# Ledger of designs, part 22: VH-VL binders against Protein RcaC (rcaC)

Target 1, 117 residues: Protein RcaC (rcaC), of Microchaete diplosiphon (Fremyella diplosiphon) (q01473r527to643)
Amino acid sequence: KVMILDDDQDWLRTLPTLLKPWGFKVTTLADPQQFWTVLQAVTPDALVLDVNMPQINGFELCQLLRSDPHWQRLPVLFLSVLTDPTTQNQAFAVGGDDYLCKPVKGVELANRILRRL
Below, E stands for the ipSAE of ESMFold2; O stands for the ipSAE of OpenDDE; V2 stands for 0.75 times the mean of E and O plus 0.25 times the DockQ between their complexes.

## First folded at step 4 (VH-VL)

Design q4p (framework fv_ifabotuzumab)
Fold by ESMFold2-Fast, scan of step 4:
Structure q4p (fold): chain C 117 residues (1-117), chain A 122 residues (1-122), chain B 107 residues (1-107)
Amino acid sequence: as target 1 above (117 residues)
Amino acid sequence: QVQLVQSGAEVKKPGASVKVSCKASGYTFTGYYMNWVRQAPGQGLEWMGDINPNSGGTNYDEKFQGRVTMTRDTSISTAYMELSRLRSDDTAVYYCARDRYYDSLGYYFDYWGQGTTVTVSS
Amino acid sequence: DIQMTQSPSFLSASVGDRVTITCRASQGISSWLAWYQQKPEKAPKRLIYAASTLQSGVPSRFSGSGSGTEFTLTISSLQPEDFATYYCQQYYSYPYTFGQGTKLEIK
């Protein structure tokens, strides 16, 4: 199971199709205010997070997950348009397991997720 | 209109390096992966690798690992493929090719450069 | 690496014929397969992707089928401009790999 939180509607529509060949069951979420409700309902094996969203920061969500005994081992992969080294270093500093830059091919995203499962 | 225009033919000695360019126009250069594919005379197609022009991240076929370097310059929408320590069996036409696998409508186009002939001879 | 094997390697046909080219993958690739047409001294042109989806502008006489390990390209009524070399390609896993090609010649 893979859960994807991103405020980009095009990516939320595209990613499930890109991951389909590998048999991933994908749940997409655009509204970060529903994050904890959906996370508890889905219980995903991996989480794909955008870094910049209007009302929350993906890094802050990752820190909260790492502070929670129930979710602290959940693999978190960041997916962002930002390419600067500072942002990438911060992603790993907050406990992220991987960082990918948009655009991303389905084969590359699938391989990165599989490495973390 | 999408165009990929490659640099001109090259003749190199064994052991030399060659750097082929591919200049993109008519689309957002950083939005699409660029692939490099070669074809030896009378032979089939061989994928060498790809580059994400936004991040500069690359994926290479292991056969070329250690000899190939793919880069890009986003200010001039140009991708580069450099192959070092050339051998006679590197004689081929080298193509750049754009691909897109994240189209939400299920549509995508494969645009190819015209090819760059690289001849390696003593 | 995933090996792609095409059959036949060479095919002679006449205008109006129905032509079938087969491509086999050494392991399951779902539907992540494309078909290309290449004419002498020209870059390849993509005909089909996702095993069966026709690329915009490609004539409807071309069709693709299959999933998993066995795939087929069919030209329902061969035209003079269709004489070319055809390649299959998997894009399921890195490295991307191509079949050896099928050369289609006029009888």
Scores: ipSAE 0.359, ipTM 0.799, lowest interface PAE 3.0, mean pLDDT 87

Design q4r (framework fv_ifabotuzumab; at its last look DockQ between E and O 0.94; V2 from the best seeds 0.00; counts 0 for: pae E 8.5 > 2, grease 19 > 18.9)
Fold by ESMFold2-Fast, scan of step 4:
Structure q4r (fold): chain C 117 residues (1-117), chain A 123 residues (1-123), chain B 107 residues (1-107)
Amino acid sequence: as target 1 above (117 residues)
Amino acid sequence: QVQLVQSGAEVKKPGASVKVSCKASGYTFTGYYMNWVRQAPGQGLEWMGDINPNSGGTNYDEKFQGRVTMTRDTSISTAYMELSRLRSDDTAVYYCAREGYDYLSGYYPFDYWGQGTTVTVSS
Amino acid sequence: DIQMTQSPSFLSASVGDRVTITCRASQGISSWLAWYQQKPEKAPKRLIYAASTLQSGVPSRFSGSGSGTEFTLTISSLQPEDFATYYCQQYYSYPYTFGQGTKLEIK
């Protein structure tokens, strides 16, 4: 099971199709305010997070996950348009397990997710 | 029109390094993954790895891990593949190849290829 | 690594013949298979991707089929310019792997 949180509707529409050949069950979410409700309902094996969202940033969300006893070891992969080293370093500093830049091909995303399971 | 132009033939001694270039034109260089594939004389095709020119992120076949380095220079739309600690069995034609992209379907390899760079490793 | 095996490794045929080349993957790869044509001293040229999608500009006599582990490339009426080596390639999993090639030559 993979949960994806991103405010980009095009990527939320595309990613399930890109990951389908590898057999992932994908749940997408655009609204970060629904994050905890959906996380608890889905109980994913991995989480794909965008960094730059209007109401909460992905880094803050990752820090909250790492402080939660139930979710502190959930693999978190960041997927973002931001390519700068500073942003990537910050992603790992907050407890992220991986960082990929958009655009991304399905095989690479699938491979990175599988490494963390 | 899409075109990939590679650097010229190289002759190297065992233990040396070689750096092959692939200059892209006719498309947005940062929007498409670049792959490197080699072919030893009379043999089949062997994938070495890829690079995302936008991020500089790379994926290598484990067989080459530690010896291969893929880089790019976005200012001149050029990708590079450097192979170190050369052995005689690294003698091959080295190709760069672009993965095509379809927004709905994602990436599909390899829609355009460079002409190839012959690398000969001999003492 | 996913191993790709082509059959036959070499094939002799005449102009006008219908020829088929088979490619087998050691594991399921969905439809993530491409076919390439390579002529002597030239770079490969993509014919087909996603198992059955013909590359723009490639003659309609070429077709691909299959999914999972068994794939076929068919040339319905062989032309003189079709004598070449053909390779299948999986792009489902890293590392990408190719079949050993099928050399198609004049009988």
Scores: ipSAE 0.479, ipTM 0.844, lowest interface PAE 2.3, mean pLDDT 89
Fold by OpenDDE, look of step 5:
Structure q4r (fold): chain C 117 residues (1-117), chain A 123 residues (1-123), chain B 107 residues (1-107)
Amino acid sequence: as target 1 above (117 residues)
Amino acid sequence: QVQLVQSGAEVKKPGASVKVSCKASGYTFTGYYMNWVRQAPGQGLEWMGDINPNSGGTNYDEKFQGRVTMTRDTSISTAYMELSRLRSDDTAVYYCAREGYDYLSGYYPFDYWGQGTTVTVSS
Amino acid sequence: DIQMTQSPSFLSASVGDRVTITCRASQGISSWLAWYQQKPEKAPKRLIYAASTLQSGVPSRFSGSGSGTEFTLTISSLQPEDFATYYCQQYYSYPYTFGQGTKLEIK
């Protein structure tokens, strides 16, 4: 089970299709404010987070996850259009396990997810 | 209209390097993976690798790892493929090919191709 | 690596014939399969993607079918301009791999 949080509806439409061939059950979420509710309901094996989102960004959410005893070890992969080294380094600094840039192929995303499971 | 225009034919000696360019136009360059495929004379198609023009991230066939370098210049929407330590069996037509996608169905490779670049390696 | 095996490697046919080319994958690739047509001294042209989706602008006489490991490209009624070499390609996993090709020539 993979949960994807991204405020870009286009990517939320695309990603389940991209990951389907590898047997992932994908849950998509566009609203960061519903993150914890959905997270607890889905209990994913991995989380794909966008970086730039309204109200709360992906880095902040990752930090919250890492401070939570139940989700501290949840694999978190960032997926963002941002490519600068500073952003990438920040992703790892906040506890992200991986960082991918958009656009992303299903094969690439799937492999990166599987690597973290 | 989408167009991929490659650099001209190359003639190289064994051991040399060649760098082929592929200039893209008619679409957002950084939004689509660029692939490189070669074809030796009278032979089939062989995938070499791809590059994410946004991140610069690459995926190479292991056959070419250590010899191939794919890069891009986003300012001019141009992808590059450099192959080093050339040998005679590297003689081929080299194509750049865009990997298209849509947000509903995902990725579908090679919807647009460059015209090809002939690289001849001979002593 | 996933091997793609096309059959036949060579095919002779006449205008108006129904032609079928088969592509077999060494392992399951779902529907992540594309078909290309290539004419001499030209770049390949995508005909089919996602195993069965016809590329925009491609004549309806071309069709693709299959999933998993067995795939077919069919030309319902061969036209003069269809004589060319055809390739299947999987994009299920890296490295992307092509079939060895099928040369369709005039009988």
Scores: ipSAE 0.535, ipTM 0.883, lowest interface PAE 0.8, mean pLDDT 94
Fold by ESMFold2, look of step 5:
Structure q4r (fold): chain C 117 residues (1-117), chain A 123 residues (1-123), chain B 107 residues (1-107)
Amino acid sequence: as target 1 above (117 residues)
Amino acid sequence: QVQLVQSGAEVKKPGASVKVSCKASGYTFTGYYMNWVRQAPGQGLEWMGDINPNSGGTNYDEKFQGRVTMTRDTSISTAYMELSRLRSDDTAVYYCAREGYDYLSGYYPFDYWGQGTTVTVSS
Amino acid sequence: DIQMTQSPSFLSASVGDRVTITCRASQGISSWLAWYQQKPEKAPKRLIYAASTLQSGVPSRFSGSGSGTEFTLTISSLQPEDFATYYCQQYYSYPYTFGQGTKLEIK
């Protein structure tokens, strides 16, 4: 199971189809305010987070996950248009497991998710 | 109109390096992978590698690992492929090709190609 | 690496013929296969992607089929402009690989 939080509708439509050949069950979410409700309902095996979203920062969500005993081991991969090394280092500093820059290929994303399961 | 325009033909001696450029126009350069494919005279197509022009991250075919470097300059929307320690069997036409991108159907291969750059390696 | 094997390597046919070219993958690639046409001294042109989806602007006499390991490109009624070399290509996993090509000659 993979959960994806991204406010970009193009990515929310694309990512499930990119991952389908590898048998992932994908749940998408555009609204970060619903994050915890959907996370608890889905109980995913991995989480893909956008960094920059309206109203909330993906890094802040990851920090909250790492502070929660139930979610502290959940693999978190960031997916972002941001390319600078400082942002990438921050992703790992907050406890992220990987950082991928948009655009992303299905093969690249699937391989990265599989390595974290 | 999407257009990929490559640098001109090159003649090199064995042991030298060549750097081929691919200038993109008509689309957001950083939004699409750039691939490099070569074709020796009378032979088929051979994928060499790709670059994410946003991040600069690369994937190379193992055959070229250690000899190929793919880079880009986002300020001028240009991708580069450099091949070092040239041999006579590196004589080929080198193409850049953009990887297709459709948010509705996902990623799919090479929707636009450059015109090709002939590299001749001879003593 | 996923090896892509095309057959035949050469094909002679007359205008109006139905021709088929087969591409076999050494491992399952789902439907992540493309077909390209290349004329002499030109860059390849994508005809088909996702095994069966026809590229915009490509004549409907071209069609693709298959999934998994076996794929077919069909030209239902060969035209003089179809003289070219045809390549299949998998984009399921790195490294991307092409078939060796099928050279189609018009008799």
Scores: ipSAE 0.013, ipTM 0.686, lowest interface PAE 8.5, mean pLDDT 86
ESMFold2 (binder alone), look of step 5: mean pLDDT 92; pTM 0.938

Design q4s (framework fv_ifabotuzumab)
Fold by ESMFold2-Fast, scan of step 4:
Structure q4s (fold): chain C 117 residues (1-117), chain A 124 residues (1-124), chain B 107 residues (1-107)
Amino acid sequence: as target 1 above (117 residues)
Amino acid sequence: QVQLVQSGAEVKKPGASVKVSCKASGYTFTGYYMNWVRQAPGQGLEWMGDINPNSGGTNYDEKFQGRVTMTRDTSISTAYMELSRLRSDDTAVYYCARDLYRGSGSYDWYFDLWGQGTTVTVSS
Amino acid sequence: DIQMTQSPSFLSASVGDRVTITCRASQGISSWLAWYQQKPEKAPKRLIYAASTLQSGVPSRFSGSGSGTEFTLTISSLQPEDFATYYCQQYYSYPYTFGQGTKLEIK
């Protein structure tokens, strides 16, 4: 099970289609305020997070996950349009497992997720 | 033809309500959040709130607590902003502006389309 | 609420000058900042979003930089049509907030 949090509706529609050939069950979420409720209901095996969302920073969510005994080992992959090394370094510093730049190929995203499971 | 057209100027007495309309054309109305921003004479820009035209969900700035109501009518691609219990310091130009906060995947994201403004004067 | 403070509030300059306007956020907003230009009696026009990305059709003499809490708008060679009021706006969290504005006038 893969849960995707992104404020971009086009990517929320595209990403499930890209992951379909590998048999992933995908839950998408646009509203970061519903994050904890959906996380507990879905109990995903991996999380794909956008870095910059208007209401919540993806880095802050990752830090909160890493402080929680139940979720501290959940694989977190960041997916962002930002390509600068500083942003990528921050992603790993907050406990992220991977960072991918948009646009992303389905085979690349699937392989990165599979390697973390 | 991509445009936002607002209703005309209004003159109101203190304590009255005003309802400003913003008619969208040339794009999918439900695909983009609509912001409302005001500007008092000689002053800066002040964000009032936004509405998701698809769901009807709203976010308001706390300073307009209990006085502002944002709605929309998808059948005519029109957004509305109603401000009640008007005070003299509500005198301003009120703008609607399209936002992509939770939109369609375009990277041309925020405030790319503005209405022409509606002048609201509150005087006794 | 996130407070946005611009410096300076008023600026006098001549055609051909390089001008810089600063915007500070009271807390970190990453790159969720836009810059707007407003001419008298007109609606604002977006120049820059995501702190540094030029809106299509905006002249290359405009540039934005910064992240976190400090941001700058630079006009490399001021033109007559650039005399206007400039606003920064954070869209990181609700409520969205604007700076107080910087009025750029002819010297």
Scores: ipSAE 0.000, ipTM 0.526, lowest interface PAE 16.5, mean pLDDT 82

Design s8b (from s8 with heavy chain K31D S55D S56D; framework fv_spartalizumab)
Fold by ESMFold2-Fast, scan of step 4:
Structure s8b (fold): chain C 117 residues (1-117), chain A 122 residues (1-122), chain B 113 residues (1-113)
Amino acid sequence: as target 1 above (117 residues)
Amino acid sequence: EVQLVQSGAEVKKPGESLRISCKGSGYSFTDYWMHWVRQATGQGLEWMGNIYPGDDYTNFDEKFKNRVTITADKSTSTAYMELSSLRSEDTAVYYCARLYSSGFYPKAFDIWGQGTTVTVSS
Amino acid sequence: EIVLTQSPATLSLSPGERATLSCKSSQSVLYSSNNKNYLTWYQQKPGQAPRLLIYWASTRESGVPSRFSGSGSGTDFTFTISSLEAEDAATYYCQQYYSTPLTFGQGTKVEIK
């Protein structure tokens, strides 16, 4: 199970289709205010997380996950338009397992997720 | 010794394109971001963009996004910066610089190329 | 974009005097997870590439004389040369690498009489 949090509706529509050939069960979420509720309901095996969203920062969500005994080992893959080394290094510093830049190929994303499961 | 060596000075006319090379040596080229920074005569430093040679991811300042192209050749450990549609305000010294990490975290531009002087005049 | 403002524009001092340079950021460059300020100081002499002096706001680069120091956190940063030497005549730039686009201050020129 893969949960995707992103404020870009086009990517929330695109990503499940890109991952379908690999058999992933994908849950998408656009509203970060519902994050914890949906996370607990879905209990995903991996999280794909955008860095910058209107009401919350993906880095802050990752820090909170790493502070939680239940979620501290959940694989987190960041997917963002930001490609600078400072942002990428910050993603890993907060406990992110991977960082990919948009646009992303389905096979690349699927392989990154599979390696973390 | 770690060093960055840039191509020689260029004189261009308005409307032409510029291509500068930056060859890295003494380190693992694909493990560090390469940045491009320019400086007009008597002016400050201006960041243009960067590339991570390991996977060719690039980022640009919005001011240059439509005119700048940054590429890297792993086989020769060389980064390239191309700037199109040149105007007189592009007259500057262009630098490449390596972003170094202290352990996991980025540290600073610890190594700079010697600079490439570019003059754009009619 | 993060804007860095340096002051003063020019300092004219004699050898042995203390130079104090300021750099103010329009937003915080402190990364809370590692408690590091992503702010560097460079020295540039005419015709030369910039030289790294201080990174993470207060850490001196290897080989840089102890008279150079940096301090500050968040948005307000100071660069100090405790006792000026003739070779310190240069323009000094602060730079942030907290977010893209990476930005530099406009520079402070240190002149030695």
Scores: ipSAE 0.000, ipTM 0.541, lowest interface PAE 16.1, mean pLDDT 83

Design s8e (from s8a with heavy chain L99H F104L K107R A108Y I111Y; framework fv_spartalizumab)
Fold by ESMFold2-Fast, scan of step 4:
Structure s8e (fold): chain C 117 residues (1-117), chain A 122 residues (1-122), chain B 113 residues (1-113)
Amino acid sequence: as target 1 above (117 residues)
Amino acid sequence: EVQLVQSGAEVKKPGESLRISCKGSGYSFTKYWMHWVRQATGQGLEWMGNIYPGDSYTNFDEKFKNRVTITADKSTSTAYMELSSLRSEDTAVYYCARHYSSGLYPRYFDYWGQGTTVTVSS
Amino acid sequence: EIVLTQSPATLSLSPGERATLSCKSSQSVLYSSNNKNYLTWYQQKPGQAPRLLIYWASTRESGVPSRFSGSGSGTDFTFTISSLEAEDAATYYCQQYYSTPLTFGQGTKVEIK
């Protein structure tokens, strides 16, 4: 099960289709205020997380996950339009497991998720 | 096949605003960043900012952020750069250029527009 | 923020000679996670847009003649034209894409005498 949090509606529509061939059950979420409620209901095996969202920063969310005994080992893969090494270094510093840049191919995203499961 | 075609030369007066377009063709417009770079006569290249057309995310050089607006229209595969409060120092050739973001291996500026000459004169 | 300094400002050489251009960065543009240097080299002829020649400090763009090469790592980079041809008269710019704002060196003008 893969949960995707991103405020870009185009990517939320596209990503489930890209991941279907690999048998992933995908849950998408646009509203970060619903994050914890949806996380508890879905209990995903991996999280795909955008860095820059209006209501919460993806890095802050990752830090909160790493502080939670129940979720501290959940694989977190960042997916972002930001390509600079400074941002990517920050992603790993907050406990992220991987970082991919938009646009991304379905096969590459699927393989990166599978390596973490 | 890949082409970036810019709008024509502009002559402006100080205090006016400038709007330049850059139309992409021969590639997936929303999968590439579009950047704006200018060059004053006999001077070097100066990065102004960029946009990712897929979600309209923008970045700017600090010195331009109060004067520059960059937008993109996915339906026409066209990026726009507006520069306000023009001064004679804004006289330059303005280029658009694309780059592909590919994980940890981005490659910058493989294709450039032909340039738009802008003259700001009193 | 990252400052690129190119030298020399101008290089005047004859056809067949080797041209060596320097680009120095105020901070490292080597990204440890992928071991890549975020540095490119462009050629610009008068009245034309820049042309990408080298990316990742040393990788030659498709269609670029083998006489053009790049080397270096971290803060010190070199661009070499092994045997100058008349068509190589141009200004050459280095550029970093390690951090925003993206920055260019001031350029080295290569003249053929």
Scores: ipSAE 0.000, ipTM 0.588, lowest interface PAE 13.1, mean pLDDT 86

Design s8f (framework fv_spartalizumab)
Fold by ESMFold2-Fast, scan of step 4:
Structure s8f (fold): chain C 117 residues (1-117), chain A 121 residues (1-121), chain B 113 residues (1-113)
Amino acid sequence: as target 1 above (117 residues)
Amino acid sequence: EVQLVQSGAEVKKPGESLRISCKGSGYSFTKYWMHWVRQATGQGLEWMGNIYPGDSFTNFDEKFKNRVTITADKSTSTAYMELSSLRSEDTAVYYCARLGSSGFYPYFDYWGQGTTVTVSS
Amino acid sequence: EIVLTQSPATLSLSPGERATLSCKSSQSVLYSSNNKNYLTWYQQKPGQAPRLLIYWASTRESGVPSRFSGSGSGTDFTFTISSLEAEDAATYYCQQYYSTPLTFGQGTKVEIK
């Protein structure tokens, strides 16, 4: 099970179709305020987070996950339009397991998720 | 005690390749980014690229992208920087530097002693 | 690429005098989401690797004497040594870590008369 949090509706529609051939059951979420409720309901094996969201930073969310005993080992992959090394360094510094730049190919995303499971 | 120890000075001819090592000790090598910075003759400090040793993820300055290779060996806690197609302009002191934390503070807290590289015919 | 411009190129002062060094960025290095300036200051003595003095524009690294301070925000930054000591003779570099490539200023050389 893969849970995807992104504020871009086009990506939320695209990503499940990109991952379907790999057998992933995907849950998408556009509203960061519902994150914890949906996380507990879905109990995913991996999380894909956008860095640049209006209400909450994906890095902040990752830090909260790493401070929680129940979620501290959940694989987190960042998916963002930001390509600078400082942002990528921060992604790993906050406990992220991977970082990919948009646009991303389904095979690339699938392989990165599988590597972290 | 955190320490970064680099390989010794090199003298190269144009067109050759160089390989510099940087051995980390006193910390968890796979949990910190390792960067490479050079100080060329007549210039200040210039960032070349970095590697996260835990998974070998790398980033490079665009100008070095076709000539630089950065690798890391977890078993020896050693990072390597290779630079190919050397030119006289590559004459510089090369430093490895550790990114200060795995958290919120992205600055260089420890530096290697430097490796002097001279490229001349 | 973010360009950092330091001034003056060289500063020659006597022990006990105040040194003020400038670093100007071609674009803002203030990240609005965390309200932090992605700028550091390093000291480099001849034959030695750089030493971290100040990070986040104004936070002093542990073990660095209180006479060293940093200030500024966005594009304009200042590094100050309130009372120069002979051991402070060095070149001082500012560096931004806001965006790639990571860039440094050209340095200000501080000489003690």
Scores: ipSAE 0.005, ipTM 0.532, lowest interface PAE 15.0, mean pLDDT 83

Design s8h (framework fv_spartalizumab)
Fold by ESMFold2-Fast, scan of step 4:
Structure s8h (fold): chain C 117 residues (1-117), chain A 121 residues (1-121), chain B 113 residues (1-113)
Amino acid sequence: as target 1 above (117 residues)
Amino acid sequence: EVQLVQSGAEVKKPGESLRISCKGSGYSFTKYWMHWVRQATGQGLEWMGNIYPGDSYTNFDEKFKNRVTITADKSTSTAYMELSSLRSEDTAVYYCARQYSTGFYGYFDYWGQGTTVTVSS
Amino acid sequence: EIVLTQSPATLSLSPGERATLSCKSSQSVLYSSNNKNYLTWYQQKPGQAPRLLIYWASTRESGVPSRFSGSGSGTDFTFTISSLEAEDAATYYCQQYYSTPLTFGQGTKVEIK
């Protein structure tokens, strides 16, 4: 199971279709305030997380997950339009497992998720 | 006005279980994290855990994980903290505290009045 | 786990004097993306629940007298009472909300001579 949190509705609509050939069961979420409710209900095997969201930062969510004994080992893959090395280094510093730049091809995203499962 | 009202003092024997309530009023109970903090006599503050009442998601300090249970009842706007296998070292004042923001990070802007718990044989 | 170390343990001063309290964190509580320090200061008088005084390291809570202030960033924080009053006798705690488990310093007891 793969859970995707992103504030971009076009990406949330597109990503399940892009991942369909690999058989992933995908849950998408646009509202970061529902994050913990959905995370607990879905119990995903991997999380795809945008860095920049209006109400909460993806790095902050990753730090909270890494501080939680139940979720500290959940694979977190960041998916962002930001390409600078400083942002990528911050993503790994907060406990992220991978970082991909938008736009991303389905095969690239699928392979990166599979490497973490 | 925001208020957190806790249940009254408890006297327990070693090995028993403790259950303390914290009733919130004057705000949207399900939208704020509720935390539990204790303080042994003459000692500092110790964080035990928290709950997001909207979905009952909980976090705990590892030292309490096997003994503490935190729950919330949306219909009565009441959070509960249960601590099992009580020891003399659990003698303390127990506080509930509300986290300011409706998000994931925040400071404690309101505190309950405290519940004094004495564990002695 | 983030460890907060407060100093001094006890501070004994006369009314009108300046009190300066230190809180040091084992790791930074400054989040670079929002440029905020996740640190608070609470006042606790005997028999009472803690009272919020300062949040975000330097923002004073509504209703808190202007003589109370906070400063610092990252790992080094200071809490200051510019002119002590008798009612300020209390234990002061710093707390971080940067990561779980949430942690408190051991407290600084301020006594008025």
Scores: ipSAE 0.000, ipTM 0.549, lowest interface PAE 14.0, mean pLDDT 85

